# VH-VL binders against q58766: the designs that were tried, part 24

Target 1, 244 residues: q58766
Amino acid sequence: MIIMYAIGIGDNKEEVLKAYEKLKEEGIEVELIDNPKLLVDKLLDGEIDGAVRGSLSSSKVILYLRERIGKFYRASILKNPFTNGIFLLSPVGIDDISEDKNERIKDKIRIIEFASNFLKNYNIKAKVAVLSGGRLGDLGRNKVVDETIYEAEEIVEHFKGNVDIIHNGILIEEYLKDGYNIIIAVDGITGNLIFRCLGLICKIPGYGAVILSDKNVNFIDTSRNANWERYYNAIKFLIGGDFG
Short names: E, the ipSAE of ESMFold2; O, the ipSAE of OpenDDE; V2, 0.75 times the mean of E and O plus 0.25 times the DockQ between their complexes.

## First folded at step 5 (VH-VL)

Design s63 (framework fv_ogalvibart; at its last look DockQ between E and O 0.01; V2 from the best seeds 0.00; counts 0 for: pae O 12.8 > 2, placed apart)
Fold by OpenDDE, look of step 6:
Structure s63 (fold): chain C 244 residues (1-244), chain A 118 residues (1-118), chain B 107 residues (1-107)
Amino acid sequence: as target 1 above (244 residues)
Amino acid sequence: QVQLVESGGGVVQPGRSLRLSCAASGFTFSDYGMHWVRQAPGKGLEWVAVIWYDGSKKYYADSVTGRFTISRDNSKNTLYLQMNSLRAEDTAVYYCARELWYGRFDYWGQGTLVTVSS
Amino acid sequence: DIQMTQSPSTLSASVGDRVTITCRASQSISNYLAWFQQKPGKAPKLLIYDASSLESGVPSRFSGSGSGTEFTLTISSLQPDDFATYYCQQYYRYPWTFGQGTKVEIK
């Protein structure tokens, strides 16, 4: 059976095409698809083995994907600048988790479960770090920060004894230094900001955002404003390429 | 049908400025990267500059860097080349070209002549 | 910059002849090479892209081959309409660069 992958091509065509050409140079043939629904349909119908959103509209592709497979979460795959391993960052979308506290906690729990399972597929043991909005010593200084701390503690308590999980405040740098490979952001906005800072500003290697669900969907979400390397890396990830 | 029409060429003295325009029609202008390529009289082709579909990226030949500026107005379907500090060696027919695919210049204008002379 | 060198600079041939033009790159450009045809007073016309892909509407007598640093444009049977100057162009890396051109003239 011929394995086929696809990249969505909307705006930012030059970068998508550059990625396409670089892949072609390496003997990797991918299909360019300019229709959001067609990209998703081909993937879910088994016509292609994996898909990258590329530069297609997120609102169209993601919405349609949710219509087809139900609710799912996303996690950005980034290279750990300290350990050279990978880590998952989630949530990274503004609509990925609920604004309701109780539902948000449930969402984060599900993310941890799916992310842990995802890493298991790559023979990687999950080490989960839950972010809050401040240092632990800052408790009592700000009501909003305090709520994030309490929420993080509730999540850790839920997994106590079952998974390597830690909450040590907002110290993401310490989490990464210590080799934690699942980083749970406070919310989608926070996660997205972290992604943008690390990936887009600091240029930490990234492989896009994977789908976290009970369904096996070989889909990588990418930014419509990404450079060619992001699209290229996403395809390489799907193919099972090197993370180094 | 796809059409590209350059304008703005003429005779100018060294050190002066000139602005070229390329009017596009027959396709969605905002979907394509655009290039300027020039050709001195009796000489070969020289790539000058490129601008991304949304203007987000620009690249220039070394020979024109710091002097020329490529820009576009997608609302007007027009590509521009602002040429400052013109030199005699800038004398050429200037073509605008559409990049259909990565590296594929599938459509060219008929060019506009720029002559830099004392 | 990547230098592109064409050979020969001028080629005299007759109608029906097989014509071959060579383009050499100063470094490997994979298959990121295009061939253009230009007639006097006219804009260049794309013939071949990606070293060997024929542009739509171009006669099948035109073909391109090569990869890395050596490339060739072949006209299997020269037609009267084919007398022109031909240019190779790399788009592997900016700045994009052209060969100096090959003039195909009537013998």
Scores: ipSAE 0.000, ipTM 0.494, lowest interface PAE 12.8, mean pLDDT 92
Fold by ESMFold2, look of step 6:
Structure s63 (fold): chain C 244 residues (1-244), chain A 118 residues (1-118), chain B 107 residues (1-107)
Amino acid sequence: as target 1 above (244 residues)
Amino acid sequence: QVQLVESGGGVVQPGRSLRLSCAASGFTFSDYGMHWVRQAPGKGLEWVAVIWYDGSKKYYADSVTGRFTISRDNSKNTLYLQMNSLRAEDTAVYYCARELWYGRFDYWGQGTLVTVSS
Amino acid sequence: DIQMTQSPSTLSASVGDRVTITCRASQSISNYLAWFQQKPGKAPKLLIYDASSLESGVPSRFSGSGSGTEFTLTISSLQPDDFATYYCQQYYRYPWTFGQGTKVEIK
């Protein structure tokens, strides 16, 4: 069997074609698909083993994907600067989880479940770290910080004994040094800011954003205006998965 | 420090069975995919099998498919290789190896010799 | 299955020599290629992964290059510790496979 991948091609054709040619040069077979519905259908119906949105319209692809698989979350894939591995950062979209405090706890629980299962398809055991706005010793100093600490503690208690999960406050650098590979941000704004600092300013290598859902699909979302290297790296990441 | 120690090798007649063990220490065993790799005396390396960190997936070299079974007990930090219907060409030193992401074998055991003869 | 073929099978070299070993895959393996060093009676040691990435603690005189079907391991200035057998190994598709090995001997 030939293993087949696809990249969506819409705007930004030059960069998508550069990635395609580099992959072709390396002997990786990729189909270019210019139709959002077709890209999603081929992936979900098993005709292709993995897909990158590429430069297709986000709104069209994301709308149709929600129609086919329902609610999902996104996680950015970043190289861990302290270890020889990767980590997922989620949420990273400002609107990925609820602003309501009780509902966002439920969203984070689902993200942890889906991210853990997603990493299993890559032969990676999940190690989860939940961020809050301060350390446990900061309780009583700031009401908003206290709320984030209690939320993180509730999430950890939910998974007690069932998932390798920790909360030690705001110390993301210590989580990464210790090899935690699922980093749960306080909210979408916090996650987005962390991504922009690490990925866009510090240029830590990234591989796009995976789709986290109960359907467990091998799909990476990329910016429609990305450089060719982002599309190329996304395909290279997909190759490591085994969703059979 | 990371240690992998194989055991269970020996001399066995063709058609018989052996079970190899690999005891792991110095790391969280259940975090890692594990492999068996063998080396016939004076020959090169041959990949034999893999088991994923949670035991959910297993893959085998064509030369051993249907005869060998890889397994693991994460509560005992032990990797196993059940070798049935042994043949002379299975004679080798058998190594267990730990895998990092993207197929890196960063730690190996000392190996255990299996001789299939007479 | 993907066959990995190394050249040469044996080479003789002196300390200070530049040593080049090649590995050819029977089909493209992108850059999913590792190089290992093995000394007699010892387990292999990882040198290079992803075709060109140097493993932590490996001396900078080792380098790897190539993609697709052709790969090269280079030792820029051979040292006494480098006399060993070297293996390439693909991890693009199961079953994973090794090259047959290249023995680097003292001239």
Scores: ipSAE 0.011, ipTM 0.618, lowest interface PAE 8.8, mean pLDDT 89
Fold by ESMFold2-Fast, scan of step 5:
Structure s63 (fold): chain C 244 residues (1-244), chain A 118 residues (1-118), chain B 107 residues (1-107)
Amino acid sequence: as target 1 above (244 residues)
Amino acid sequence: QVQLVESGGGVVQPGRSLRLSCAASGFTFSDYGMHWVRQAPGKGLEWVAVIWYDGSKKYYADSVTGRFTISRDNSKNTLYLQMNSLRAEDTAVYYCARELWYGRFDYWGQGTLVTVSS
Amino acid sequence: DIQMTQSPSTLSASVGDRVTITCRASQSISNYLAWFQQKPGKAPKLLIYDASSLESGVPSRFSGSGSGTEFTLTISSLQPDDFATYYCQQYYRYPWTFGQGTKVEIK
């Protein structure tokens, strides 16, 4: 059997090896790669079908990816506890979107386009919800909240008629109950905090953070200090997609 | 509230064609991949075909490849199975099923019987 | 194609019994396996997905285990409503395939 997938191994070796052994027990052979540049090169040169960062240095892997593919975004892949489907949460890094309002709107538009295309590989129709800091009835009470509402409305207007997209304020739980599967956070800080609450405190199953770009890159970013289940789940997720 | 209702079954001669329909209600049909699964009288389940939510991808069991065509009309909330060059071994109850996420057939129709006889 | 083989084909049991059904894949399917229950004249009902995850509304007496090529469905204390035929199904690769079924009947 050809090895089609790889996990990066740097620190946290015991947890990476536990994931590797579990995958092997299930008949899934995975290559362990201890060099950040080699992992990126093998993936982008087509020698492997998919890669998980594993416990390799985030800064080094991200640097090599950016050198090869340019700008990209990240979205956390989480199980929807109401529907049992999955959803993407983005942005989840503080460096994924611009601090400038106009460029941030463009970043969010690109995230939605790339995330929608990504979900297509899994037979999932994109349903986009754009978060803001309050409810429509709160307009005029707080300038910062108002700005998030106006930004969300502009993004919705851009896609109306072409994408299933909604803005209904801060109500993330209602979006998930209604089956929305691309959740656009107000900013990277907000997205990261939502992820940490759902994934690390509430233990909602997750598959890592997918790379979203104009290139078809089958790569999942994981925490260097994750437990073995996160590395395992990330590989399992990559196996299930139809990227042909 | 979610319902899937198959129709179009009946008795047909070998070599002829039949089209099955599955009417969906109680959910946004266009959001879900849909499958056909069949069961010959007194036998087990056999997966037949899938169509992606947007109609872009279709896959078939080897036994029906080249003879059956799966399609959907999202404006009518209806799934179809066009069955050509029917054989005696195609005799079965045909179920439509909704795919929630990877193999999770969370809702099934009650089935429609197709009998291919001479 | 991936072949799914179930054993036993028929199982006789009494209310309160622990019953175990096995399912074997011809190649590794990791945990991409579902279990269905079918009563006579009815459509199948999903019980278990991802080898061990219980579907909402399914009684806790049902459990699934296994990975790779060997899987089991266990009913810890058989109830009258559980006399049915059970099927495993792999969704690792197209075409998706079912086992031939295990009929659980009253002793």
Scores: ipSAE 0.261, ipTM 0.725, lowest interface PAE 5.2, mean pLDDT 89
ESMFold2 (binder alone), look of step 6: mean pLDDT 93; pTM 0.939

Design s64 (framework fv_ogalvibart)
Fold by ESMFold2-Fast, scan of step 5:
Structure s64 (fold): chain C 244 residues (1-244), chain A 119 residues (1-119), chain B 107 residues (1-107)
Amino acid sequence: as target 1 above (244 residues)
Amino acid sequence: QVQLVESGGGVVQPGRSLRLSCAASGFTFRSYAMHWVRQAPGKGLEWVAVIWYDGSKKYYADSVTGRFTISRDNSKNTLYLQMNSLRAEDTAVYYCAKDFGRWYYMDVWGQGTLVTVSS
Amino acid sequence: DIQMTQSPSTLSASVGDRVTITCRASQSVSSYLAWFQQKPGKAPKLLIYEASNLESGVPSRFSGSGSGTEFTLTISSLQPDDFATYYCQQYNTYPYTFGQGTKVEIK
């Protein structure tokens, strides 16, 4: 059967075109789509096998996806600088998780389940770390920090014996050194800021943000103002899980 | 599946002692503060005591200070209330309740155990 | 100790009515106030925390408002399942203290 990938093109046309030409040099043909609804419809109707948002409007693409598939989450795919493997960071969208405690816990549980299933597609064993705002020894110093610790502990308890999962506070660098490959941020703001620091300032290789859902959606969300390498890497990941 | 089950209630004479237990399941007991709350027959709710997750801090209502002792065994997921020098006014249903964290609202409650102090 | 006073102590209402219960603290409790529902022979059930946040699984007809010393619980359209006693409770400082309760009775 025909296998087809697409990149959305809106603003930032020069960088999308550079990615397109580089992929073409390597024998990888992609369709450039300038309409948000058309990109989503072609993907979900099975006319294309995978899509990258590219430089299309985030709000319009997310709206059309939500209309078609309902609730979903996002996880940023980043290269682990200590292990050379990849890790998923989630949530990374402001609307991805609830502000209500019990619903937020359920959202994070669903993220872990979907992220674990995503990694299975690439034959990667899930190792989950749940972030909080402090260490267990910091309990009682700040009510907001304490809430993040209790939430993390509840999530760990839910998966006890079924998933390789830990909570060791705020220590992102220790989780990554130990090979954890699903990192659950405190909230969407925190996750997005971590992504921007690692991916845009420190220039850690990234593959975009994958859609996490109960429906199989081969879609990567990437920054509208990204350089061509981000769009290129996202397509390469979708095609073969290339971590090089 | 978060559950709290109280036990140890019964009829006791004034001046005697009684120990209540609360068995916790379905959550990481060692990470949360735990409370005792009581309700006299036909009356409102009265907070009795709290113990922090590691036992490091304990607070009591003035009405029970010096007579009641709250404790916990994190290895057994069990909360205790040792009640000494019992008075008729201690007659109440005693509820075990889980703090949302350490110093917050009580989000999960047991069904209660009745303590009757009479002669 | 912070004294919590509810108004009214008892109210009679019909299904479909809007019901409002007020809770007053003798000192500021910031937003650290919870509302509980208790039915005869049952343990209290959390409805609202941090003055205005609805606990998961609680119907949207329940809402809370207020800060500092004055708080309100509202039931927008009373259902048969809502005839119960309601308590406010502050958790700003130890000891935790409850209001005296408001009994919502069928008219």
Scores: ipSAE 0.000, ipTM 0.386, lowest interface PAE 19.8, mean pLDDT 87

## First folded at step 8 (VH-VL)

Design q1 (framework fv_dargistotug; at its last look DockQ between E and O 0.02; V2 from the best seeds 0.00; counts 0 for: pae E 11.9 > 2, placed apart)
Fold by ESMFold2, look of step 9:
Structure q1 (fold): chain C 244 residues (1-244), chain A 118 residues (1-118), chain B 106 residues (1-106)
Amino acid sequence: as target 1 above (244 residues)
Amino acid sequence: QVQLVQSGSELKKPGASVKVSCKASGYTFTSYGMNWVRQAPGQGLEWMGWINTRTGDPTYAQGFTGRFVFSLDTSVSTAYLQISSLKAEDTAVYYCARHYDWGYFDYWGQGTLVTVSS
Amino acid sequence: DIQLTQSPSFLSASVGDRVTITCRASQGISRYLAWYQQKPGKAPKLLIYAASTLQSGVPSRFSGSGSGTEFTLTISSLQPEDFATYYCQQLYSYWTFGGGTKVEIK
C-alpha cells in the first residue's frame, strides 16, 4: 500500500508550494491538483488516501462534494485557548444546516453524533455544549431568542444520559473554560462568524475543517488564503498526527 | 417507576466466570447510560465504567480492562457485566447505576454479591 | 482519572453533633460534585448534586458547598438515621468516587 495525499492548488500558489516542499522533505507523498472535480474524484474513488482543499475555490469543491456524497456537515478543529486541548466548532458551513426547525434539529443531532465519534477515535471524551441566542434569563423577552433556547433544550433532552451535553445559552467562553470540546453553533452563519473571529482574526491555532458525514471522507477544508503552515498542518492531521 | 433489578448472589471458585444482569424498567432504556460500580467488603465505591445503551459502546475505567466485559440486550432492557477468570479479589458487591443528564447516578440496582473462594 | 481525596475516613459522633466532611479533587472540577449516603447492605442514595443543590426529599440539615477543588458536606444536627458512610463523586470527566467517610455512633 502506497499512502498518497493531495493538496488543491489554485490561487496562493507560493504558500501551497512551500507546504508541498516541506512535506516532501519529510518523505510524505503529496500530489498537487488544480482541478476541483479531480481532487474530489480521486479521493472518493480511492486513488488518494486524503485531501486538503488548499487554495482551490471552496464553492466549486464543496458543490461537487455534495453532488457525490450528499448531505454533510463541517467542523472546524481549533485549539482551546483556556485548556490547550482541541475543540470542534460546528456547523461552520453557511449552508450546512436547514432553515426548517425540525430538519435543523435533526442536522444538529447528526453533527453531535458524528463529532462525538470523531473525538472518540482520538481517545478524547466528548463534552458537548449547544449554543443558543441568549442567556437563560433572557427567556420571554424576544421570540427569536426564545426559539433558539427551546431548540437547544430539545437537543439536550434527545441525548440525555448517553452524551455529556449541556445548554447554558450563549456563553461560549464559559463552555471553553469548562473543557467542552464540541461547540454547536446556532446555525451555519453563526458558526462561520465565530470561526472567522477566532481563527482568522484572533489567530487561534487550528487544523482546518473536517467533513462530518455517514461516509468515511478523509478531507480537510482550508482557507484559500492560508499560510503554508495551515496547508502543512492539515496534511499532518490527515495522516493521524498527535495533538500537542 | 424507574427500577433496576439485578440478578442474585453468586458463589464461584477461582478461574470461573460470572455474568451479572441488570434489568431496567419504567423508562426508555436506550435514553440513559448504564454504569457498573464495585464495592469490595468493607471498602468504598469504585466506578468500573459505563456502556452507551444506544450504541452498545463500552468505556472501562483504569484497572477494569481485560477480564471485565459490559454488554446489553436492548430487547429486554438489560445490561450485563461479565467477569472472566475470577480471582479472590473480585469478591465484591457489584451495582448497576443509571446516570441522569450525564451527571449524578439517580437510580441504583440493589447490588449483586459475587463471592470467589475455594 | 481525576482523584478525589475524602477526609476524614471515619469519625465518631453523637446525635445532635455538627458533622463536616471534606472532598478534594486533583484538578479543578467546577461545581461538578455529588454527595451520596450509603447504609450497610443498601445501595448509595443521592443527597446533593452540583456541589450544593439538595436532592428532593433530603432534610435541610444537609448542606454542601465548594467549587474548583475543595468541597464540604455538612450535617448541622446529626440524627440517628444519619449514621452511614458518605461518598463524594466528581462528574466533570466521567465519574470517580472519594474513598468514603464512615460516620459512626459514639
Scores: ipSAE 0.005, ipTM 0.492, lowest interface PAE 11.9, mean pLDDT 88
Fold by OpenDDE, look of step 9:
Structure q1 (fold): chain C 244 residues (1-244), chain A 118 residues (1-118), chain B 106 residues (1-106)
Amino acid sequence: as target 1 above (244 residues)
Amino acid sequence: QVQLVQSGSELKKPGASVKVSCKASGYTFTSYGMNWVRQAPGQGLEWMGWINTRTGDPTYAQGFTGRFVFSLDTSVSTAYLQISSLKAEDTAVYYCARHYDWGYFDYWGQGTLVTVSS
Amino acid sequence: DIQLTQSPSFLSASVGDRVTITCRASQGISRYLAWYQQKPGKAPKLLIYAASTLQSGVPSRFSGSGSGTEFTLTISSLQPEDFATYYCQQLYSYWTFGGGTKVEIK
């Protein structure tokens, strides 16, 4: 049986089509779908083996996906600029985690568990780094930052002895240099900003955002404004490419 | 076809060491993590840990640190389990098994019986 | 570590019987659960993963259900070749096996 993948095509058609053509040149079968619900339905109904949101509307695709499979988290896959490996960045959605402290902590714990499991399945050992809003030495300077520090510590404490996890403040560059491959942002806004800075501004290679949930869904969330390479890489990821 | 072929049965004295091999074929060895599972006679399955076949980074389950060492020879697609300072309680069948996808163990070695007896 | 408790440890049944084995996790593991069959002197064989997905080549009389902390393996009509020991395995945080359930002929 032929394995089939799909890329959503909304706006930014030129980039999606470019990715489509490149994949086709490599003998990879891709269907272009311009209907958000159809993309999700085909995936969940098993008509296709994997789907990339492509340039379809996030609000439509993600909302419908949420309706079909329930709550899920997203983790952006980025290439580590210091190593040959990849890292997951989460959360990256503005409403992926709760504003409530206790629920937020639970969300982050779930993210770590799902992300760790995800990497394990790809023969990658998880190394988790939890971000806070400042350096550890900044404690006491700002109440909001302090809260992020305490929250991070609480999360680390939760996994103590069970997961390779660290909290060393806001020093994401140090985390990445040390090969940590799961970066937990303070919140979705922070994560999204990190993603946009690294991926969109600095052009760090990325492969979209994977779904983290209790369901195995071969779906890659991509930006509607991404270049062809990101759409291409997303499909390559789904087909089991080597990413270091 | 995917195969995991393990080395033959071992009979050792207490205090000795043993090295069990697991040779993989029929697939890309470095694309799948390799696990080790112990099964004492008449007992259940016990996960010992796994090794990243790409990096060689091992992770040991609780109770399997110290005397147990996972290693690789990727040039021959082989994973190894070494047990040092063998004890009678180490008597068991040891399995290698790869994992993928959801993390299930879809392919297993045939098992290696290690008997530790005075 | 996540602990899995299987019940019963032993089960006597006849050919044609409906058999149900339960696996309980010490914490929520979503659908990250697999079932294996092991016969004497043989390596375990994967039956079901993701709690309810049947592995290729496994007879349809086998089914799995559950999510969170409670899981069940069901054999709709026990066949002679089904007498074996069955293990559940959590895939959520590293791996852990249940204690096993030996299905014996009545």
Scores: ipSAE 0.021, ipTM 0.645, lowest interface PAE 5.0, mean pLDDT 93
ESMFold2, look of step 8: ipSAE 0.000; ipTM 0.480
ESMFold2 (binder alone), look of step 8: mean pLDDT 93; pTM 0.950
OpenDDE, look of step 8: ipSAE 0.014; ipTM 0.537
ESMFold2 (binder alone), look of step 9: mean pLDDT 93; pTM 0.950

